# VHH binders against Profilin-1 (pfn-1): the designs that were tried, part 47

Target 1, 132 residues: Profilin-1 (pfn-1), of Caenorhabditis elegans (q9xw16)
Amino acid sequence: MSGWNAYIDTMTAAAPSIKRCAIVGAADGSVWARTEADNVFKASEEELKTFVALFNDVTQVPAKGADIEGVHYVVPRTEESLIFGKKENTGFFAVKTKSAVLIAVYEGPNEVAAQVRKAVESMQTYLNNAGY

## First folded at step 21 (VHH)

Design vk9 (from vj2 with S33T)
Fold by OpenDDE, last read:
Structure vk9 (fold): chain B 132 residues (1-132), chain A 122 residues (1-122)
Amino acid sequence: as target 1 above (132 residues)
Amino acid sequence: EVQLVESGGGLVQAGGSLRLFCAASGFTFSDYTMAWLRQAPGKRREWVAMISYAGDYDYADSVKDRFTISRDNAKNTVSLQMNSLKPEDTAIYFCAAFDSFDSGDTYDYDYWGQGTQVTVSS
């Protein structure tokens, strides 16, 4: 699955405000790729299993929030295949593909969020077209 | 006309308490996630607390266990109970509203209050 690391690089290059990023299996939360080195995505597989299950009913997520890397995020908005979380000067976008969940944690003012979403959704589209 | 009107600010001694209120009008309050932010002199605006339209909430680490955010959809209000106040809590506190059902690509607050001054003396 070394090829999945290239997709991490693509997303982080498209949105410099992304600090940590991961591609995980939609069914079980298994990690396919993640940012490493100084920006290691540190969510456990148990946590990710819980996280990906949120997509079973995204309409309920704003009532309970989402946890990533031991951090709780308020979720102001969801769409059919998208979860947006917010905390202090950070946030995350998570999007679901046919077989994966893409998670991007970003840092910065609210103005950077649009670029992060675009980066993640672009990858979502690419992977969906590729059958993933 | 959309309005967010804040109240409850003032001068208190360290260790004291204040309760801020934000009264909303002119929009469907129940569709909005509400937040409190603050800006101290010479510092950037910082996130303090947020409560989703569905009732989940969280706090900045600097105020956790001291502040409590709550909302009343029947009254179109959001409040911030501030206990154990510290001098570093001195700031203008702002109420902000995020449209949780916006179909657009904006992920910023749609509406802002005028702000209320909170001053904590040592």
Scores: ipSAE 0.924, ipTM 0.959, lowest interface PAE 0.4, mean pLDDT 96
Fold by OpenDDE, look of step 21:
Structure vk9 (fold): chain B 132 residues (1-132), chain A 122 residues (1-122)
Amino acid sequence: as target 1 above (132 residues)
Amino acid sequence: EVQLVESGGGLVQAGGSLRLFCAASGFTFSDYTMAWLRQAPGKRREWVAMISYAGDYDYADSVKDRFTISRDNAKNTVSLQMNSLKPEDTAIYFCAAFDSFDSGDTYDYDYWGQGTQVTVSS
């Protein structure tokens, strides 16, 4: 688990608007790494289990939205391995790798969203190439 | 031509109600997530409510339980029922459309209405 913290640091460094993020198992939502301290990612194990299951059929997610850390997000956009949520001046990007889900919660105007996506997708690509 | 046209704004006393409408044309309305935002003089534009193209919705905490967002895809309309209005609700209210199927890298609203003035007097 400790080895995954470096990837958390990489994503948060790549997109300063990311407030909290986590790397979890795609199969069960188990936490492999997360932001901590003042920016602790607070999603429960049960919530994450539910969240990662959304990737089983992303086309249905916009009808239901997604909950992270007890907060409901409207999901205006999904792709095969991506879920995008919005709430006021916050949002999240979640991307799926071969074995993991990367979740990044961000804060800022709409303009920051593209940078957040790039950060998580860059990590997605890296992990996929590494076999994860 | 793409158009979002807001209507239903006006002057109302505190505690009163208004219903805003946004009529969309020139694009595939059912593919867009719709939102209401508002801007008071001298203040930043703020998010009010959003409803996905698939019908899920959410509200700003300041309007929750007072405002209701809904959409009618058959009529290409999104509405905002505003009850228990307060003076702090005074603002220009804008309808905005977010393309939910855009393959681009932008995550901003694609289309905006001209806005409708809502004034709540004490």
Scores: ipSAE 0.900, ipTM 0.944, lowest interface PAE 0.4, mean pLDDT 95
Fold by OpenDDE, fold request of step 22:
Structure vk9 (fold): chain B 132 residues (1-132), chain A 122 residues (1-122)
Amino acid sequence: as target 1 above (132 residues)
Amino acid sequence: EVQLVESGGGLVQAGGSLRLFCAASGFTFSDYTMAWLRQAPGKRREWVAMISYAGDYDYADSVKDRFTISRDNAKNTVSLQMNSLKPEDTAIYFCAAFDSFDSGDTYDYDYWGQGTQVTVSS
């Protein structure tokens, strides 16, 4: 799954406020690619399995929140195939493709969120068009 | 007219308690995720607590287990119970509202209160 690392690089380059991100299987939460080195995405397999299952009904997610890397996030907003979480000066965007979930954890003021969303949605569109 | 009005601030001794209230009007309160933020003198505004429109909540590590956020949609209010207060909790506390059903690209708070002063003495 080394080819997926290029997509991680594309997202992090598009939004510098992204600290960690991952591409995981939508069915089981298996990690296909993730940020490494000083910015290792640390979510466990069990956590990711639970996380991707949130997309079965995104309308329920704001009531329960979402956990990533052992951190709980309040989820102020969901859209079709999108979950937005927030905690302090951090947050995340998660988007679902045909077969994957893209997760980007960012740090910064609220103004950086739009760029993060754009980065993950651009990748979402690309992967969907590619059949993934 | 949209209004967020904080109340309940004041002077308390360390170890004391305060309960802040935020009364909302002029918008559909139940559609908004609500948050408390605070700004101490010479410091940046910091996130304190948040409660989604659906009732899930979380806290900054610095206030966890001491503060409790709650909301009452029937009264259009969000509250912050502050226990075991410390001098470092001294700040202006702001109530903020996030539109949870907006389809736009804005991920900032839509409405802010003017704030209420909380002072904790040693």
Scores: ipSAE 0.921, ipTM 0.957, lowest interface PAE 0.4, mean pLDDT 96
Fold by OpenDDE, fold request of step 22:
Structure vk9 (fold): chain B 132 residues (1-132), chain A 122 residues (1-122)
Amino acid sequence: as target 1 above (132 residues)
Amino acid sequence: EVQLVESGGGLVQAGGSLRLFCAASGFTFSDYTMAWLRQAPGKRREWVAMISYAGDYDYADSVKDRFTISRDNAKNTVSLQMNSLKPEDTAIYFCAAFDSFDSGDTYDYDYWGQGTQVTVSS
């Protein structure tokens, strides 16, 4: 899906701290687009299926955390359509659209997190308005 | 007044154990995800352990299986049991609090303790 790859590029350009990111189907975790080459998003299909299901009840996620690419993240904060995970100098933001979940894994100090969130939420808004 | 006060640090020989405590006051402790960080001389501050407000936890690889983080919401405390200590664990250890229910876009720790010195001799 070449069109979806453009959205990956948009997010990574908006937040340089994003190391890997993906756009996946909200229903089944199928990968629509992801970072590749030197920064391949490596989550398995089964893992993504489990991950997107977290959005069925985000209030329970902080009690169990979230796993992405075989890495466990503590989840300090959730919102209705957002999951924030943290591990060492890394973290992730996942946001849900009408039909997709956007996942961005970042590296850096805590100060970079706001920019990462903004990038994925901007894309979230765009996709929602586009019907996705 | 918000306070985080660490205790339990000190000098210990390699292979020994310490238990750090952090006592919180002045805020709704149960709404905060708590973390331990440390800073060794000449090194950057590093993440050690974190426990969410809901009880999930994780550790840095360097301390995994040696350190245990726990919290007691009734006492407003977070603890770090440190076993099998190594000289490399020598650092100032900080307790930090993250507001898990903040509606803003701040993702840094809201509150910090003064730190407690941990020195592990060879």
Scores: ipSAE 0.923, ipTM 0.958, lowest interface PAE 0.4, mean pLDDT 96
Fold by OpenDDE, fold request of step 22:
Structure vk9 (fold): chain B 132 residues (1-132), chain A 122 residues (1-122)
Amino acid sequence: as target 1 above (132 residues)
Amino acid sequence: EVQLVESGGGLVQAGGSLRLFCAASGFTFSDYTMAWLRQAPGKRREWVAMISYAGDYDYADSVKDRFTISRDNAKNTVSLQMNSLKPEDTAIYFCAAFDSFDSGDTYDYDYWGQGTQVTVSS
């Protein structure tokens, strides 16, 4: 778990607009690491279990949206291993690796979204190459 | 030529209702997530409502339970039913389109309407 915290720090450093993020098990939504202190990622285990299951068929997610931390997000776009959600001046990117799901919740204008995506996808690539 | 044309705005008294329409043309409407945004004088533009290309929707807390967003892909339109209007709802309302199938790294709206004025008097 301690090793995974470093990856949280890497993502948040790469995209300052990320307010909260987490690394969870792709199979069961178990939390491996998350932002803490003033920016605690607060999604419950049950909610995360439901969330990671969205990756079983991402093409269906835009029809029903996604819930994170008790907040509903409209999902305007999905890709093979990516879910993008939007709500007001916030949004999230979730990407799937071999064994994990990375979730980053951000705040700001639409212009910050690209940087957030880049941060989580960079981590996605790193973890995939590492076998995770 | 791509166009988004808003209509239905006007002057109403507090507690009244309006229905805004946005007519889209020049692009594949069914591939786009649609949104309504508004901007009051001297204030920042704010998100009002969004409906995905697949029909899921959400609202800003300030308009929740008062506004209803809907879309008709056959007519290339998105609508905003506004009930129980308040003076605070006074603004120019814009229709915006987000390409849900773009392969690029843009996450802003691709197309905007010119807006329609909504004025709610007390």
Scores: ipSAE 0.921, ipTM 0.956, lowest interface PAE 0.4, mean pLDDT 96

Design wk14 (from wj8 with M110Y)
Fold by OpenDDE, fold request of step 22:
Structure wk14 (fold): chain B 132 residues (1-132), chain A 123 residues (1-123)
Amino acid sequence: as target 1 above (132 residues)
Amino acid sequence: QVQLQESGGGLVQPGGSLRLSCAASGFTFSTYDMYWVRQAPEKGLEWVSTISYTGSNTYYKDSVKGRFTVSRDNAKNTLYLQMNSLKPEDAAQYYCAKWYDIFTGSFGEYGSRGQGTQVTVSS
């Protein structure tokens, strides 16, 4: 298990309603780690490359939405280092660190979404402080 | 107001079992992932287990895997922790919460918890 796989394990344990998640390179969308087995994060490298590029101008994302794993999500709003989307009872949170993008896809109500966001943002802070 | 009340702790011998309960009120229990956290004397808070709001997904600290089982009854607004094959190192005050930050080792303002229930393991 790579060092980044450990972060995947921690993220899923921190927010158990995360269905799938990944850590990818902020520059090119390359996959550093992702959920596997029955919960494989299935976004393609090409899709991830497009996704991480959204952080270059987050202000345009709400008008377009975002695609993850072939699923189109409505993006209500964005922040400088945060993109989140919703689709029915599902959604995602994506945060940018110094060198990575953390993506978590979840299922559940708004209360659960708030928990998932906290987990992802906590990991974001941790990684930033660690220089990543 | 959010209220959580842990119970079921006690004194057991090594290898014994306990079943902890957490009674929740003041919020929609069934729409929250829930957490078990413990604190041993002179030690920091330690994550033990998490369970999704439906109960379909569970996660455990490595040292308790195979021995502890988290479950929930949303109709009763109750969280459970079945603790088998208890070890002296499991002795701690056990808390339930609707949030715990594994990275910072804290509940924060969002993570309400109760007074906890004491688990002691001694021969």
Scores: ipSAE 0.921, ipTM 0.956, lowest interface PAE 0.5, mean pLDDT 95
Fold by OpenDDE, fold request of step 22:
Structure wk14 (fold): chain B 132 residues (1-132), chain A 123 residues (1-123)
Amino acid sequence: as target 1 above (132 residues)
Amino acid sequence: QVQLQESGGGLVQPGGSLRLSCAASGFTFSTYDMYWVRQAPEKGLEWVSTISYTGSNTYYKDSVKGRFTVSRDNAKNTLYLQMNSLKPEDAAQYYCAKWYDIFTGSFGEYGSRGQGTQVTVSS
């Protein structure tokens, strides 16, 4: 198990309503680690390349939305290093670190979404402090 | 006002069992993932287990896997932790919370933990 797989395990444990998640390279969308087995994160490399590029100009993302795993999400707003989307009772949080993008897809009500966001942002902070 | 009240702790011998309960009120329990966290004497907070709001997903600290089982009854606003094959190193004050940051080892203000319930494991 790679070191990045351990972060996947920690992220899912930190927010158990995360259905799938991945850690990808911020530059090219290459997959460093992802949930597997029954909850495989299924975004293609091409899709991830497009997705991580959204962070180059997050201000335009709400107008366009974002696609993950072939699903189109409405993006209500963005922050400099945060893109989040919603589709019915599902959504995602994506945060950018120095070198990576963390993506978590979740299912649940708004209260659960808030917990997922906390988990993702906590890991973001941790990785940033570690130089990643 | 958010309230969490842990109970079910006690003194048991190694290999014994306990079932902890957490009574929740003051918030929509059924819409929150829930957490069990413990603190042993002279040690920091330690994550034990998490359970999704529906109960469909559960996660455990490696040292308790196969021995502890987290569950919930949303109709009763109650969180449970079945602890089997207890070991001396399981002795701690056990807390339930609606948030725990595994990376920082803290509840933050969002956690709103209760007073906890004491688990002692001794021969």
Scores: ipSAE 0.922, ipTM 0.956, lowest interface PAE 0.5, mean pLDDT 95
Fold by ESMFold2, last read:
Structure wk14 (fold): chain B 132 residues (1-132), chain A 123 residues (1-123)
Amino acid sequence: as target 1 above (132 residues)
Amino acid sequence: QVQLQESGGGLVQPGGSLRLSCAASGFTFSTYDMYWVRQAPEKGLEWVSTISYTGSNTYYKDSVKGRFTVSRDNAKNTLYLQMNSLKPEDAAQYYCAKWYDIFTGSFGEYGSRGQGTQVTVSS
């Protein structure tokens, strides 16, 4: 069976201000693992297909923003493999690996956002080095 | 300058309790998630517990769940770790930190943690 659920548990422990997170396939947005129970990551299949396609050209994303879980975020910043979305005191970081997109939705001040980014990027590096 | 100072370590018998404190200064403590990490003399770093900036979300290594409780007082810029039912395997240097990378098993840049406080558990 899949060990992807263990990565979700580790991510939430690594950055405790993450409210919800998921690992989805980079090609099609299929959910490999997500936070569950009272913190279900609830993005639709169609929304995730659209979302992961943003990584095909991140330079276009700031002009149009991004939708996750039915929430529209402005995207003030992108990098080759990273999209940052913000709405009020909440936001997301999404990073692309060879095979997956890691999505973390958080709530908190900029200092917490920086900690969330470090956790997500550390997992990105770990998965890339493992061939994912 | 960022400063973190752990205290409250000492010698305790198996089954005993200790309360660790971490005094924070030089940064806005209430806007950071915080971490407890430990290291036995001949072992690597081991994540113990994490607490969100509000104190509302807490996470624990499996072997300490139900025995350890992390908390914070943002008005006093202080992080705490209440350790109950202590076992010999809990003996270690305990650090509080602004960051710990669970994936790599390391602290961040220079100054992201305190100097630690020693916990010794002996019959």
Scores: ipSAE 0.797, ipTM 0.902, lowest interface PAE 0.8, mean pLDDT 92
Fold by OpenDDE, last read:
Order: structure tokens, then C-alpha cells, then sequence
Structure wk14 (fold): chain B 132 residues (1-132), chain A 123 residues (1-123)
């Protein structure tokens, strides 16, 4: 699991407006790696279990939104392997790989959000190609 | 039209210093995270540093940590890279961009890099 910390480091470097991020198991929401120190990703195991289950039927998510770290986000739309939400000048991007869910919480304007999305989706592609 | 113009490069001896600048126009500079990327002869693109749109968060390639400092002045639409204790392996064409994919090592269609500025380190 320690090897996944390197991906967290790369993710935050790739999009420096990411406030917190995590890599969790797609099956059960178990945390594989997360930002630490002054940027601790604080979602509970129960919350993450519920969150990753959203990918079982993403079409229902816009109607009810999504919760991360006790914060409720509006979800404008979803894609098969992408859930994203907004709240004021913050938001999140969550992408599903073969075995993981990558979650990045960001703060900033829409232009920054677009950069964060690119980083998360790039990592998604990288991990999928690697078999994860 | 997005314009990025790097400057400040030159020839320095090992241990010397340079300060690179990147003048931005044609987009809202203050709302973009920015990137420094370099390319040495016969080598691929290499990520150097990123800075958040407010300047509050900075990240560096391991080999430049402690020597390079990225900063920005949003009022002047300018990105900076202070380069101290330069080494021969730092010699490269340096680019600023509003996007760089660290995973693929490419600017993509959104990078909009400038012409770059040449940094040469030689005794």
C-alpha cells in the first residue's frame, strides 16, 4: 500500500489546486493512500464505502448528490466512470479504474477545476493501462 | 489568443543563478495553475515545477528541490522560476505552460507553451 503514496504525490504535483485526495478500493472503499499532514483526506471508511458504491449506478447520483468528508456536493451530471461535484468555489472529481477510485477535492475557479479533472483522468488512464 | 513568452535564460557557470520569467496574455492568468517544464538536448520533456493559481501551493521535481523556487505575480500576469546552484544537468530549454501532463510527459492541446528560454550551464 505504501507504493500508492507515490501516486498521491504525483497527483498533487500534477494539479496543485487539489486540496486533498485519496486512492481507495473500488470494491469496498478501503483507503490505499491519501494526502496527509496539513491536507489530510478525512473521509471515513463508512462514507467511502457508500461513495464508491455510487459507481454501481451513476445515473442516480445527480438526483441526490454526493458526500465527501461530511460535505454535500451537487452533482450536475455523471459519466460511467466519473462522478464530479461542486459546492461554491470547491468541488471534487472521482474516477473509477479497474480496481480503484481516485478522489480529488479542489478549491478554485472553473479553469482550475478543468486542470484538476485532466490530472485525475490522466492518472485514471495510466492506472488502467497498468492493470489497476 | 493565448501567449506565453519565457525569458531570462543564458549561459552560467556551475553554481550560478538565473531567474526565468514568463509573461502571459490572452487568458485569465490568475485563474490557472502554472507549470515549468524543460527539455534538454536529445531528451524528452521533463516536469520541473507547478504552482497553484494563488501561489499558495508549489511542487518541484526532486532534483531541483532546495535550488529552484517558483512564484507568480498575478497582477503582472507573470510566472517566475528562480534557479540557484545550477548544475550542468539543468541545461535545457525551459517552457512555461498552463497545463502539463506529468503522467504522459506532454503539454497536450491545452499547454499553450511559449518559445522557451535556453539555459546553458558550463564551466
Amino acid sequence: as target 1 above (132 residues)
Amino acid sequence: QVQLQESGGGLVQPGGSLRLSCAASGFTFSTYDMYWVRQAPEKGLEWVSTISYTGSNTYYKDSVKGRFTVSRDNAKNTLYLQMNSLKPEDAAQYYCAKWYDIFTGSFGEYGSRGQGTQVTVSS
Scores: ipSAE 0.923, ipTM 0.956, lowest interface PAE 0.5, mean pLDDT 95
Fold by OpenDDE, look of step 21:
Structure wk14 (fold): chain B 132 residues (1-132), chain A 123 residues (1-123)
Amino acid sequence: as target 1 above (132 residues)
Amino acid sequence: QVQLQESGGGLVQPGGSLRLSCAASGFTFSTYDMYWVRQAPEKGLEWVSTISYTGSNTYYKDSVKGRFTVSRDNAKNTLYLQMNSLKPEDAAQYYCAKWYDIFTGSFGEYGSRGQGTQVTVSS
């Protein structure tokens, strides 16, 4: 188990309505860690490469949405280091750190989504402070 | 107004059991993941357990795995923590919350908590 797997475990514990999550390289979308087993994060390398590139110009993302694990999400809005999407009772939050992108796919109502966002942003802050 | 009321604490001997309850009101309990957090004397807050809004996913601090069980009854707006095989190091004030930042060790303004319930473990 890599050191990044510990962050995956912490993320899922911090927001238990996260179904799947991953930590990937911001430059190339390479997977550093991800949920596995019954909750395996299934995005392909090509998909992740495309996804992390969205952070190069987040202003265009709401117009076209975002794809994760072969699922298309509507992106209501973006921030400089935050892309989030919704589809029915599911969604994702993706945040960019200095060197990584954290992706969390969740299921639940808006109240749960807010909790998931807080967890992802908290981890973002933590990793940024740590130099990652 | 969000209200959380913990109960079920008490004095037990090592190896004993307690069942904590958290009565929630003032918000839609069934749509929130819930958290158990504790604070021992002269120690900081520490995360204990988290449960998803449906109860389908549960997570635990390593030191309580296999001994503690979190559950919930959404129809009763109640969160539970079954604590078995209690140890002296489990002694603390236990709080329930609808948010806890595991990374910073803080409830924040979003994570309202109650008065807590005291758990004491002593022979």
Scores: ipSAE 0.914, ipTM 0.951, lowest interface PAE 0.5, mean pLDDT 95
Fold by OpenDDE, fold request of step 22:
Structure wk14 (fold): chain B 132 residues (1-132), chain A 123 residues (1-123)
Amino acid sequence: as target 1 above (132 residues)
Amino acid sequence: QVQLQESGGGLVQPGGSLRLSCAASGFTFSTYDMYWVRQAPEKGLEWVSTISYTGSNTYYKDSVKGRFTVSRDNAKNTLYLQMNSLKPEDAAQYYCAKWYDIFTGSFGEYGSRGQGTQVTVSS
């Protein structure tokens, strides 16, 4: 198990309503770690390459939405290092660090979504401080 | 006003069992993931367990896996922690919260933890 798998375990423990998550390279969308077993993160490499490129110009993302694991999400708004989407009672949070993109797909009400966001942003800060 | 009240702590011998409860009010308990956190004397806060808002997913600190079980009754607005095979190193003040930052080791204002319940393990 790579060192990045430990961060996947920590992220899911920090927000247990995360269904699937991944840590990918910010430059090319290569998968560094992802949830597996019963909760496999299934985004393809091509899809992830396209997704991480969204951070090059986040201002255009709300107009077209974002796709993860073949699912299309509405993106209400974006921030410089944050893209989030919604679909019914599901959604995702994606944050960019110095070298990586953290993606968490969740299921639950808005209160749970807020908890998931806190977990993802906390990990973002931690990794940035660590130089990643 | 958010209120959390922990109970069920006490003094037990090593190998003993306790069942902690957390009564929640002032917020929609059933729509929040919940957390158990503990603090031993002269030590920092330590994450123990989390449970999803439906109870479908549970996670545990490695040192308590197989011994502790987190559960919830959303109809009663109550969170539980069944602690079996207790060890001296489990002795601590136990808190429930609707948030805990594992990376910073803090509740923040969002966590809104209660007064806690004391668990002592001694022969």
Scores: ipSAE 0.922, ipTM 0.956, lowest interface PAE 0.5, mean pLDDT 95
Fold by ESMFold2, fold request of step 22:
Structure wk14 (fold): chain B 132 residues (1-132), chain A 123 residues (1-123)
Amino acid sequence: as target 1 above (132 residues)
Amino acid sequence: QVQLQESGGGLVQPGGSLRLSCAASGFTFSTYDMYWVRQAPEKGLEWVSTISYTGSNTYYKDSVKGRFTVSRDNAKNTLYLQMNSLKPEDAAQYYCAKWYDIFTGSFGEYGSRGQGTQVTVSS
């Protein structure tokens, strides 16, 4: 668990406009690590279970959107292992690895969103190469 | 045309201070998170500090926490790194960048950094 917290720390340092993030189990949404304390990632267990199931067929997600932390996002874009959600000046990127889903909630303009996406995808690749 | 220009490097004794500046042009500076990265001779790239586009979130490599302060002035399109209590291990070429990939230890995109400014710490 302490090892997974290091990934949370690295993600927030890699993209400092990330407000909250988590790494959760791909099968059930169980929380492996998340931002804590003054910036707690607040998604409920039931919400996370529903959220990770979106990766079972990402092509259906744009039609219905996605919910995280009690916020409904439109989903203008998905790829086989990536979901992008957007609401006003906030959004999320979520990516699936072999074992996990990485979720990063950010605030900022589109330029910042692109930097957040790069950070999340780089960690996705790193974890996949490590067997996770 | 995107341009980042670092300045403020130089020769400093151990325990001394330097303030690095990075002048940005050719892009909307205030909408990008920004990065300080350094490279010592014969060493790989090393992340130093990151600051959010508003300046409200800052992060530091553990070995520089409490000694270095990153800041930005979006009205002047300038990024800063105040370096206090400098040590010989801080000697390096310092780069400011629009992106640095902490996971791969590289800039990734070839046009995302300045030319750098040299910091030398001598006894």
Scores: ipSAE 0.802, ipTM 0.903, lowest interface PAE 0.8, mean pLDDT 92

